# VH-VL binders against q8ixk2r445to577, part 302

Target 1, 133 residues: q8ixk2r445to577
Amino acid sequence: FFGMLQNKGLTDYCFDYNPPDENQIVGHQVILYLCHGMGQNQFFEYTSQKEIRYNTHQPEGCIAVEAGMDTLIMHLCEETAPENQKFILQEDGSLFHEQSKKCVQAARKESSDSFVPLLRDCTNSDHQKWFFK
Below, E stands for the ipSAE of ESMFold2; O stands for the ipSAE of OpenDDE; V2 stands for 0.75 times the mean of E and O plus 0.25 times the DockQ between their complexes.

## First folded at step 13 (VH-VL)

Design u38 (framework fv_zigakibart; at its last look DockQ between E and O 0.92; V2 from the best seeds 0.84)
Fold by OpenDDE, look of step 13:
Structure u38 (fold): chain C 133 residues (1-133), chain A 119 residues (1-119), chain B 107 residues (1-107)
Amino acid sequence: as target 1 above (133 residues)
Amino acid sequence: QVQLVQSGAEVKKPGASVKVSCKASGYTFTGYAMHWVRQAPGQGLEWMGYINPFSGKTKYNEKFKGKATMTSDTSASTAYMELSSLRSDDTAVYYCAREKYTEYYFDYWGQGTTVTVSS
Amino acid sequence: DIVMTQSPSTLSASVGDRVTITCRASQDISNYLAWYQQKPGKAPKLLISAASTLQSGVPSRFSGSGSGTEFTLTISSLQPDDFATYFCQQYYSYPYTFGQGTKLEIK
């Protein structure tokens, strides 16, 4: 699966990654932003290695969860996907992080109307359901 | 260079409707949310709502629901705002403003369109 | 709705003066605060975002500070081009709201 990764509950919002330096794409937080269909910052791929790959810039980035964190951070992809970069996109649309045993949820940043994907206990909320478009 | 060019001044009678246009250039029109802000004579600024030109989805200030309708034409790179059932207190300068990508404040503004409602 | 209150509403000053404009939010808006400059018959121009980030092309005599509920815009030494109306805006939550404005006029 590839394209825009859109949230079901938070309508019209997609995974978005906009690093300040196009030559250094790692180390920043993945956010949610209005879907715009231009690709690039909103183009992701779910691979057979269970990665969510940022396949617009070289070298390619893969979404990871760092120890003790609930945010999604861009790391470099590796030949063998590390445990903290493995996700399961389930049939019901839930995005499950294997290592933390938590689900990715569309959430408000600091209670604002800015949004980020965060790891949360898995529920049946549409805010935890995602689809590629 | 990014430019937002709005339609000309309008004079309307109470009860009429008016449609203001905002033509965008210098960037990918569907890539940025377009907001509308009004300013009554001698008053401050009021946020009216926005449209996502890519999806066509809108979000309105509750104050302007039923008053303002926001649309867009991708082929023309133009955003529109229609005001219905015009009243004297709708007299104002109306601005379109581009949202800074992923930042939510306004980095570019149209020159404004004056709408005057008088009997 | 979040209410933004600016003070003062009008400020008279001279070229070379140090000027401070205050904006208060009715609730915590973190640093989701922008400052705009507007001259008569013109659209607002963005000066500062994220409470303290100076935009490209804006003179260094402009600065912003604050977080939470109290914010300030400072002009260290007024220039003739600085006489205008200034607005703060919160983009913390919808609906976005603006301060009522501060008209900076020449003394």
Scores: ipSAE 0.872, ipTM 0.947, lowest interface PAE 0.5, mean pLDDT 96
Fold by ESMFold2, look of step 13:
Structure u38 (fold): chain C 133 residues (1-133), chain A 119 residues (1-119), chain B 107 residues (1-107)
Amino acid sequence: as target 1 above (133 residues)
Amino acid sequence: QVQLVQSGAEVKKPGASVKVSCKASGYTFTGYAMHWVRQAPGQGLEWMGYINPFSGKTKYNEKFKGKATMTSDTSASTAYMELSSLRSDDTAVYYCAREKYTEYYFDYWGQGTTVTVSS
Amino acid sequence: DIVMTQSPSTLSASVGDRVTITCRASQDISNYLAWYQQKPGKAPKLLISAASTLQSGVPSRFSGSGSGTEFTLTISSLQPDDFATYFCQQYYSYPYTFGQGTKLEIK
């Protein structure tokens, strides 16, 4: 799949990657922002290796979660996908992080009205349902 | 250079409606939410809501639900805000303001449109 | 709604003075605070975002500090162009709200 990765429950919001320096795409957090389709920041590819790639940049970025953390951060993609970069997009729309056994949820950053994707215990919430447009 | 140019001043009678425009230039219009903020004479600033011009979706301050309607025309790079059933206490300067991408604060403002509601 | 309270409401000062304006939020808003300058008949102009981040083109005599519920805007050496009304604004949660303003007048 390729396109804007949208949340079912938090409508009008998409995965967004906006690093402070577009030439240093590694190590920053993925956010959720109003869907806009502008530029390259909201376009991701879901690969056969179960990666979520930010591949409009060379070298390509892959979304990862560090052990014991719940935030989604950008790493460099590798030839063989590391375990912390593997996500299963299930038929019901849930986005399961295999290594942690948790699901990606649209969550409030610091309880504010700004939003980020975070790992949480899997539920049936529409805030854990995702689709490509 | 980002610029927001609003329509001219309006004088209206109670019960009428008014539609204020905000023409954007110097950036990709659909990439940024457009907010509306009002300032009554001699008063502070009050957030009214926004439109996402990419999707057409809106969010309103509860105080202005039913009063304000926000729309946009992507082909004209223009946001609109219509006020209905005008009352004298709707007299204010109305600003459009661009949301800074991913940061939420307002980095550019229109010059303001004065709406005066009088008998 | 998050109430933003500024003090003082009016401040008289002379060119060259160091001026501090405060803004208090009714709840913790982290650093989701902006400062705007507004001159009569003009739109607000963004000075500071994220409580302390100075915007491009804004003179370095402006600075912001604070987090949580207490914030300050400081002008280190007041210039004639700085006589205006200043507003703080929280963008932590909807509805976004502004302080009532501080009018900075020439003494």
Scores: ipSAE 0.766, ipTM 0.915, lowest interface PAE 1.2, mean pLDDT 93
ESMFold2 (binder alone), look of step 13: mean pLDDT 94; pTM 0.947

Design u39 (framework fv_zigakibart; at its last look DockQ between E and O 0.95; V2 from the best seeds 0.85)
Fold by OpenDDE, look of step 13:
Structure u39 (fold): chain C 133 residues (1-133), chain A 119 residues (1-119), chain B 107 residues (1-107)
Amino acid sequence: as target 1 above (133 residues)
Amino acid sequence: QVQLVQSGAEVKKPGASVKVSCKASGYTFTGYAMHWVRQAPGQGLEWMGYINPYSGKTKYNEKFKGKATMTSDTSASTAYMELSSLRSDDTAVYYCAREKYTEYYFDYWGQGTTVTVSS
Amino acid sequence: DIVMTQSPSTLSASVGDRVTITCRASQDISNYLAWYQQKPGKAPKLLISAASTLQSGVPSRFSGSGSGTEFTLTISSLQPDDFATYFCQQYYSYPFTFGQGTKLEIK
């Protein structure tokens, strides 16, 4: 699966990665932003290694969850996907992080009207459902 | 370079409608939300709402719901805002403004369109 | 709605002066605050974002500070080109709201 990763509950919002430095694409947080269909910062791939890969830049980045965090951070992809980069995109649209045993949820950043994907206990909320478009 | 060029000044009677256009160039039109901001004579700025040109999704300030309708034409790289049931207090300069990508403030503005409502 | 209150509404100053404009938010908006400059008959121009980030091409005499509910725009040494109306804007939550403006006039 590849393309825009769009949230079902938070309509018209997609995974977005826009690092401040185009030459340093890792270490920043993945956010949610209005879907725009241009690819680039909103183009992701779900791989056979269970990675959410950001491959519009080289080297390729993979979404990871750092220890003790609930945010999604871009790391470099590895030949063998590390445990903190493994996700399961379920048939029901839930995006499950294997290591933390939590689901990715569209959430408000600091109670603002900016949005980010955060790890939360898995629920049946549409805000935890995602699809590629 | 990024440019937002708005349609010319309008003079309307109360009860009439007016449609203001904002033609974008210098960037991918569908890639950025377009906002509308009003400024009454001698007054401050009022956010009216935005449209996502890619999806057509809009978000309105409650104050302008039923008053303003935002649309876009991707083939023309143009955003539109229609004001209905015009009243004298709708007299203002109306601006289109591009949202800074992922940041929600406005980095580019149209030159403004003056709408005058008088009997 | 979040109310943004600027002070003063009008400010008279001379070239070379240091001036400060204040913007107060009715609730905590973190650093989701932008400053704009507007000259008569022209559209607003973005000066500062995220409360303190100077935009490209904006003179270094402009600076922004603050977080939470209190914000300031400072011009360290006024130049003739700086006489205009300044607006703050919160983009913490919808609806976005602006301060009423501060008109900076020549003394």
Scores: ipSAE 0.894, ipTM 0.952, lowest interface PAE 0.5, mean pLDDT 96
Fold by ESMFold2, look of step 13:
Formats: structure tokens, sequence, C-alpha cells
Structure u39 (fold): chain C 133 residues (1-133), chain A 119 residues (1-119), chain B 107 residues (1-107)
């Protein structure tokens, strides 16, 4: 799949990656922001290797979760996807991170009205349901 | 260069409506939320709400629900705010303001539109 | 709603003075705070975001500090162009709210 990765429960919000330096894409957190369709920052590819790829610049970025963390951060993609970069987009719309056994949820950053995707125990919440558009 | 140009001052009678426009230039209009902020004479600033011009979705400050209606015209790069059932205490300067991408604060403001409601 | 309280409401000062304006939030807002300058008949102008990040084109005599509930705007050496009203604004949660303003006047 290619496109804007949207949340069912938090409507009008998309995965967004806006690193402070577009030439240094590794190590920053993925956020959720109002969908805008401008391209690069909100366009992701879900691959046959179960990666969520940020398809801007070379080299390409892949979303990862580091051990013990719940935040989605940008790593470099690898020829064979590492386990911490594998997400299973299930038929019910849940986005499962196999290594951690948790689901991606739209969550408030610091209890504010800013939002980020975070790993949480899997539930049937619409805030854990995702789709490409 | 980013610029927000608002429509001119309006004088209205109680019970009327007014539609204020905010013409954007110098950036991709659909990429940024547009907010509206009110300043009554001699008073501070009040956030009224925003529109996402890409989706047309809005969020209103509860105080202004039913009073304000925010819309946009993507082909004209213009945001609108309509005030209904005007009362004398709706007299204020109304600003449009652009949200900084991903950061939520307002980096550019229109010059303001004075709406005066008097009988 | 998060109430933003500025002090003082009016401040008289002379060119060359160091001036401090404070803004208190009714709850922890982390660093989600902006400062704006407004001159009579004009729109507000953004000076500082994220409590302390100076905006491009804003003179370096302006600085901001604070986190949580207490924030300050400092002008290290007043210039004639700095006499205006200053507003803080939280963007931590909706509805976004502003302080009531601090009018900085010539002494």
Amino acid sequence: as target 1 above (133 residues)
Amino acid sequence: QVQLVQSGAEVKKPGASVKVSCKASGYTFTGYAMHWVRQAPGQGLEWMGYINPYSGKTKYNEKFKGKATMTSDTSASTAYMELSSLRSDDTAVYYCAREKYTEYYFDYWGQGTTVTVSS
Amino acid sequence: DIVMTQSPSTLSASVGDRVTITCRASQDISNYLAWYQQKPGKAPKLLISAASTLQSGVPSRFSGSGSGTEFTLTISSLQPDDFATYFCQQYYSYPFTFGQGTKLEIK
C-alpha cells in the first residue's frame, strides 16, 4: 500500500514525519498530524516485508520501535527487515508490532492535544485501527 | 512570502450575518490549518477555532459553536468565517492566523477585519 | 480551559531598560507556549515559540524561558520599537488560550 496512513478513531489525522533536518532522517519520532496531502511527510509505503517505509530521500527510512520503548522512530531500512521494523496490518485494521506483541494506537503526547502513534496492549479501540488512503 | 489578506471592515445591525474572508498566498493553502481569533475592543485575544482546508473539517471553541461557521475555498486559497445572529457584543476585530506545520502556534496573521454591530 | 495569567498588566520602562513579563498557566503545559507582540491597530506578531525558541527575524534582545506553569519574556535592552502589548498563548490543549496582555509603555 502507498499513501496517507490514517486513524479510524482520531479522524482527520495521519502518520507524519517531519525531522528537523531533512538530510538527517534517522532517530526522530513519528507523529500524527492533520492530513494535508502535500506528499513526502505523510506518504508511507507498507511493504511485503511488513515495513512502514518513509519514501523520501535516499536512503529510505523505516519505522521501528526500539527494545523497551513504545515510540515509533525512524531507522534506515535494511535489505531484510529487522524484527523491530515489522508491523502486521490486520484485516480488522489493527497494526500489530510482532516483536513487542503490541498494537499501534493514536495517543496524546504528554496529555496534550498533540498526538503520536504509540505501542499499547491490543484492544478493539478505533484508536488502534488504521487504513491507507 | 506568506501573506494573509482579509476582507474590509463591516458595519451591521443586530440580527444580521457577516462573512469575513482571508485570502492566503505564498504557500500551499491546503497544507496548513487556518485559525480564527477574536479581539473585542480593549480586550485580549480569544481563539475561535480552525478549519483544515484539505479536508474541510473544523474544530470550534465551544463558546462560538452556533455563532461562527468556518469554511474554505481551495480554488481561491481563501478561508471564510461567518457570524450569524449578530449582537452588539460581537463587535470586535477578527483575525485569521496560519498554524505552523506540526507545531500548532500561529506564525502568520491576517491584518484583521473590524466588525461593528450597532443599531 | 487552561487560564493564562500575565503580569504585570501595564509596565512603564525607559529605552535601555531590561524588562521581564511573566505568564502563569493554570496547569502544566510543558513548553507549549508562544509569545506575541501587538502594536495598536496591527495583528499580533510571533516572537517566541516552545517557550524559548526565538523566531527568525526577531531581535536577539528578546528571550523566553520557563516550562510547566511559569514562563517569562525578557527584553534585555529596550528599544523604541519594543513599546507594544505582549501576549502569551498556550497551544497545549484546545481551546487555545491567551494571557490578557501586558502593555509596555514609555516611562
Scores: ipSAE 0.742, ipTM 0.912, lowest interface PAE 1.3, mean pLDDT 93
ESMFold2 (binder alone), look of step 13: mean pLDDT 94; pTM 0.954

Design u40 (framework fv_zigakibart; at its last look DockQ between E and O 0.81; V2 from the best seeds 0.73)
Fold by OpenDDE, look of step 13:
Structure u40 (fold): chain C 133 residues (1-133), chain A 119 residues (1-119), chain B 107 residues (1-107)
Amino acid sequence: as target 1 above (133 residues)
Amino acid sequence: QVQLVQSGAEVKKPGASVKVSCKASGYTFTGYAMHWVRQAPGQGLEWMGYINPYSGKTKYNEKFKGKATMTSDTSASTAYMELSSLRSDDTAVYYCAREKYSEYYFDYWGQGTTVTVSS
Amino acid sequence: DIVMTQSPSTLSASVGDRVTITCRASQDISNYLAWYQQKPGKAPKLLISAASTLQSGVPSRFSGSGSGTEFTLTISSLQPDDFATYFCQQYYSYPYTFGQGTKLEIK
């Protein structure tokens, strides 16, 4: 699967990665932004290694969850996907992080109208449902 | 180069409607949200709302709900804003402004359209 | 709504002067603050985003600082082309709101 990773509940919002430095693409947080269909910052791939890969730049980045965090951070992809980079995109649209045993949820930043994907306890909420478009 | 070219000045009577256009060029029109900002004579700037041309989704400032309607035509790379039930206090310069994708600020602006409402 | 308050409303200065414009937010907006320059009969022009990021093509004499609720735009040495009205804008939450503007005039 590849393309825009769009949230079902938070309509018109997609995974978005916009690092401040185009030459330093790792270490920043994945956000949600209005879907625009241009690819680029919104082009992701779900791989056979269960990675969510950001491959618009070289080297390729893979979404990871750092210890003690609930945010999605871009790391470098590895030959063998590390445990903190493994996700299961379920048939029902839920995006399950294997290591934390939590689901990715579209969430609002505190006191703002900005949105980010965050790890939360798995529910049946449409805000935890994702699909590639 | 990125350009936003708006329609010409309008003079309307109270109660009338007006539709302002904003033609975009130099970039992928559907790739950027288009916002509208109002500036009354001698006053500051007021955010009115935006449209995502890709999906057609809109978001309005509550102040302008029922007053402004934002649409877009992707085939023409043009955003539209219609103002209804015009009143004298709707007299202003109306700007379209492109939102920098993924960053939310306005990096390009139209030249503005003056709408004058007078009896 | 988040209220943005600029000060001063009007500022008279001379070429070569260092000037500072302040923008205060009614609540914490982190660094989601932009500065625009507007000349009479023209659209606003983006100068600074994210409180301190100078836009391409904007002279280096312009700088922005601050976070949270207090922000400043500084022009280190005024040039004739700098006399205009300046606006701050928060894009932390909807509705986006602008300061009332600061008119920078020639003394």
Scores: ipSAE 0.743, ipTM 0.910, lowest interface PAE 0.7, mean pLDDT 95
Fold by ESMFold2, look of step 13:
Structure u40 (fold): chain C 133 residues (1-133), chain A 119 residues (1-119), chain B 107 residues (1-107)
Amino acid sequence: as target 1 above (133 residues)
Amino acid sequence: QVQLVQSGAEVKKPGASVKVSCKASGYTFTGYAMHWVRQAPGQGLEWMGYINPYSGKTKYNEKFKGKATMTSDTSASTAYMELSSLRSDDTAVYYCAREKYSEYYFDYWGQGTTVTVSS
Amino acid sequence: DIVMTQSPSTLSASVGDRVTITCRASQDISNYLAWYQQKPGKAPKLLISAASTLQSGVPSRFSGSGSGTEFTLTISSLQPDDFATYFCQQYYSYPYTFGQGTKLEIK
């Protein structure tokens, strides 16, 4: 699967990656932002290794969650996907992070009207449902 | 070079409507939300709402819901804001402003359109 | 709605002076604050985002600080071009709101 990774509950919002320095793509947080259809910052691929891959950079970036954290950040992809970069996209749209055993949810950043994907206990909320467009 | 060029000043009578345009150039129009901000004479700035030109989705400040209608024409790279049932207290300068990608503050502004409502 | 309150409303100063303008939010807005400069008959111009990030092309004599509910804009040595009205704006939650403005005028 590839394209814009959209949230079912938070309509019109997509995974987005916009690092402050285009020469340092690693280590920044993935956000949710208004879908725009331009590709690049909102273009992601779900791979056979269960990675969510940001393909517009060489070397390629993969979404990860560091141990004990709930934020999705960009790491470099590796030959064999590390456990912290493995997500299961279920048939019902839930996005399960194997290592932490939690689901990706659209959540408010600092209780503001800006949004980020965060790991949370899995529920049946539409804010935990995702699809590619 | 990013530019936002707005339509010219308007003088209207109470009860009329007005449609202000904001033509964008120098960037991909559909990639950025377009906001509208008003400034009444001698007063501060007031946020009215935005449109996502890609999806057509809008968000209004509740104060202006039913008064303002925001639309866009992607083929013309132009955003529009229409004010209906004009009253004298709608007299103001109306600005379009581009949202900085993913960061929400306004990095570029149109020159403003003065709307005067008088009998 | 989050109320943004600026002080002072009017400030008289001379070229070369150090000037500070304050902005208070009615609730914690983290660093989701921008400062704009507006000259008569012109649109606002962005100076600072994220409370302290100076925008490209803005002179280094401008600086911003603060987080939470209290913020300041500082001009270290006033130049003639700096006489204008300054607005703070929160972009923490909708509706976005602006301070009432601070008119900086020549003494």
Scores: ipSAE 0.665, ipTM 0.884, lowest interface PAE 1.5, mean pLDDT 93
ESMFold2 (binder alone), look of step 13: mean pLDDT 93; pTM 0.946

## First folded at step 15 (VH-VL)

Design d20 (framework fv_axatilimab; at its last look DockQ between E and O 0.87; V2 from the best seeds 0.81)
Fold by ESMFold2, look of step 15:
Structure d20 (fold): chain C 133 residues (1-133), chain A 120 residues (1-120), chain B 107 residues (1-107)
Amino acid sequence: as target 1 above (133 residues)
Amino acid sequence: EVTLKESGPALVKPTQTLTLTCTFSGFSLSTYGMGVGWIRQPPGKALEWLANIYWDDDKYYNPSLKNRLTISKDTSKNQVVLTMTNMDPVDTATYYCARLRYGDYYFDYWGQGTMVTVSS
Amino acid sequence: DIQMTQSPSSLSASVGDRVTITCRASQDISKYLAWYQQKPGKAPKLLIYDASELQSGVPSRFSGSGSGTDYTLTISSLQPEDFATYYCQQDYDWPYTFGGGTKVEIK
């Protein structure tokens, strides 16, 4: 799948990556932002290795979750996907992080206009349902 | 078993500063994502959110009261403290502390509450 | 601030009845809604989060639904222990705000 990764419950919000330093594209948090399709910040690829790739920029980034954390951070993609970069997009729309056994949920960053994807125990909430458009 | 308990004065005079302590067990604010918030309920009226504090010491306040509120924690004692300045009779309420997780701004475990009366 | 309006403010029903309580937000809150039960002299108890997800330990006769601005709490078969006031709360945006409550009395 390639395109904008949108949340079912939080209508019109998409994965977005806009690192503050164009020479350091890794180590920053992925956010959710109003879907606009302009520029290249909202385009991701879901690969056969179960990666979510930010591949509209060189070098390509892959979304990861660091041990003990629940935030989605950009890392460099590797030839073989590390366990912390593997997500299963299931038929019901849930986005399951294999290493943590948790699901990606849309949540507001408190006191901010921004929402962020966070790992949470898996539920049937529409805030945990995702699709490409 | 998760428990929270509020403590503080039952009576304060107008203009005084209220200090409330939440003592909790069954969880820790050293745990990533954990938080404690304060909510009040005037007699017979709706609940009002006051403030949240999280494991990383981030703090958030109801904007209508932000100049009057200070929240702090002592993680080693499992305590959260709320200070509210310039108390007025309209602030008479039951004050609750409750647990939440960052990102999920609803409260899954509540203390029993403590009634605070503000009277001249 | 997002205003939460509950209806009705009170109701009376018999044991075994289906009870429906509504909550309307002043804007779309995208299912960021919780329901609480509060019995006299007690703290609120979380029943439902994310509009429809049942909190652990809550009886399955409680359910939630809704989207956009309109949400409902349903008690499928009212029990004597369900006498309480019920509050909705949005957690879409700060300040997190609560409805005015619906008092459920058993006839």
Scores: ipSAE 0.704, ipTM 0.899, lowest interface PAE 1.4, mean pLDDT 92
Fold by OpenDDE, second read of step 15:
Structure d20 (fold): chain C 133 residues (1-133), chain A 120 residues (1-120), chain B 107 residues (1-107)
Amino acid sequence: as target 1 above (133 residues)
Amino acid sequence: EVTLKESGPALVKPTQTLTLTCTFSGFSLSTYGMGVGWIRQPPGKALEWLANIYWDDDKYYNPSLKNRLTISKDTSKNQVVLTMTNMDPVDTATYYCARLRYGDYYFDYWGQGTMVTVSS
Amino acid sequence: DIQMTQSPSSLSASVGDRVTITCRASQDISKYLAWYQQKPGKAPKLLIYDASELQSGVPSRFSGSGSGTDYTLTISSLQPEDFATYYCQQDYDWPYTFGGGTKVEIK
């Protein structure tokens, strides 16, 4: 699967990544933004290694969850996907993080007008449902 | 078990400052993502959000009351304090503290509330 | 600020009745909507979050639905302990705002 990764509950919002430096794409947080499909900021790929890749530049970036955190941070992809980069996109649309045993949920940052994907206990909320478009 | 309890004066004179303390158990504000908020309810009226404070000492206030509100925490005592200056009879209400989580801005556990009357 | 309008402000019902309460937001809140129950002299109790997710310990006769600006709380079969005032709350944007409440009274 590839393209825009859109949330079901938070209408018209998609995964979005826009690093400050195009030559340094790792270490920043993945956010949610209105789905527009412009450029490459909203293009992601779900791979057979259970990675969510941001492959607009080389080296390729993969979404990871750091220890003790609930945010999605861009790391470098590895030949063998590390445990903190493994996700399961399930048939019901839930995006399950294997290591934390939690689901990715669309949430708002109180300090901004931005939304972000966060790890939460898995529910049937549409905020935890995702699909590629 | 999560519990919260409000404490403070039941009566405040106009122009005085209200200080309320929320003492809680069953969770800690040292835990990532945890927050405590204050909500008030005038007699027979609807609920109004006042302020939030989080584990990292990040604070948020209702814009309509921001200049009158100060929220702080003492993590070691499991307490959150709300101060509200220049109290007026219109501020008469039951004041609640409640738990919330960053990113989930609904309140899953509430204190019993404390009635505050502003009167000369 | 986002305004939350509940309807009706009050209703009378009997035990066993199906009760429906509506909450309308002044803008699309994308299902960031919670429902609370409040009994006289008591604090509000969370019933539903994310428009349709039932809080732990809440009876299954309570359900939430809706999207966009329009949301509904339904009690499939009203029980004696369900007579109370119900409030909706949006957590889409700050300041987080509550509806005016709906009082469910005994007929």
Scores: ipSAE 0.902, ipTM 0.953, lowest interface PAE 0.5, mean pLDDT 96
ESMFold2 (binder alone), look of step 15: mean pLDDT 93; pTM 0.936
OpenDDE, look of step 15: ipSAE 0.872; ipTM 0.947

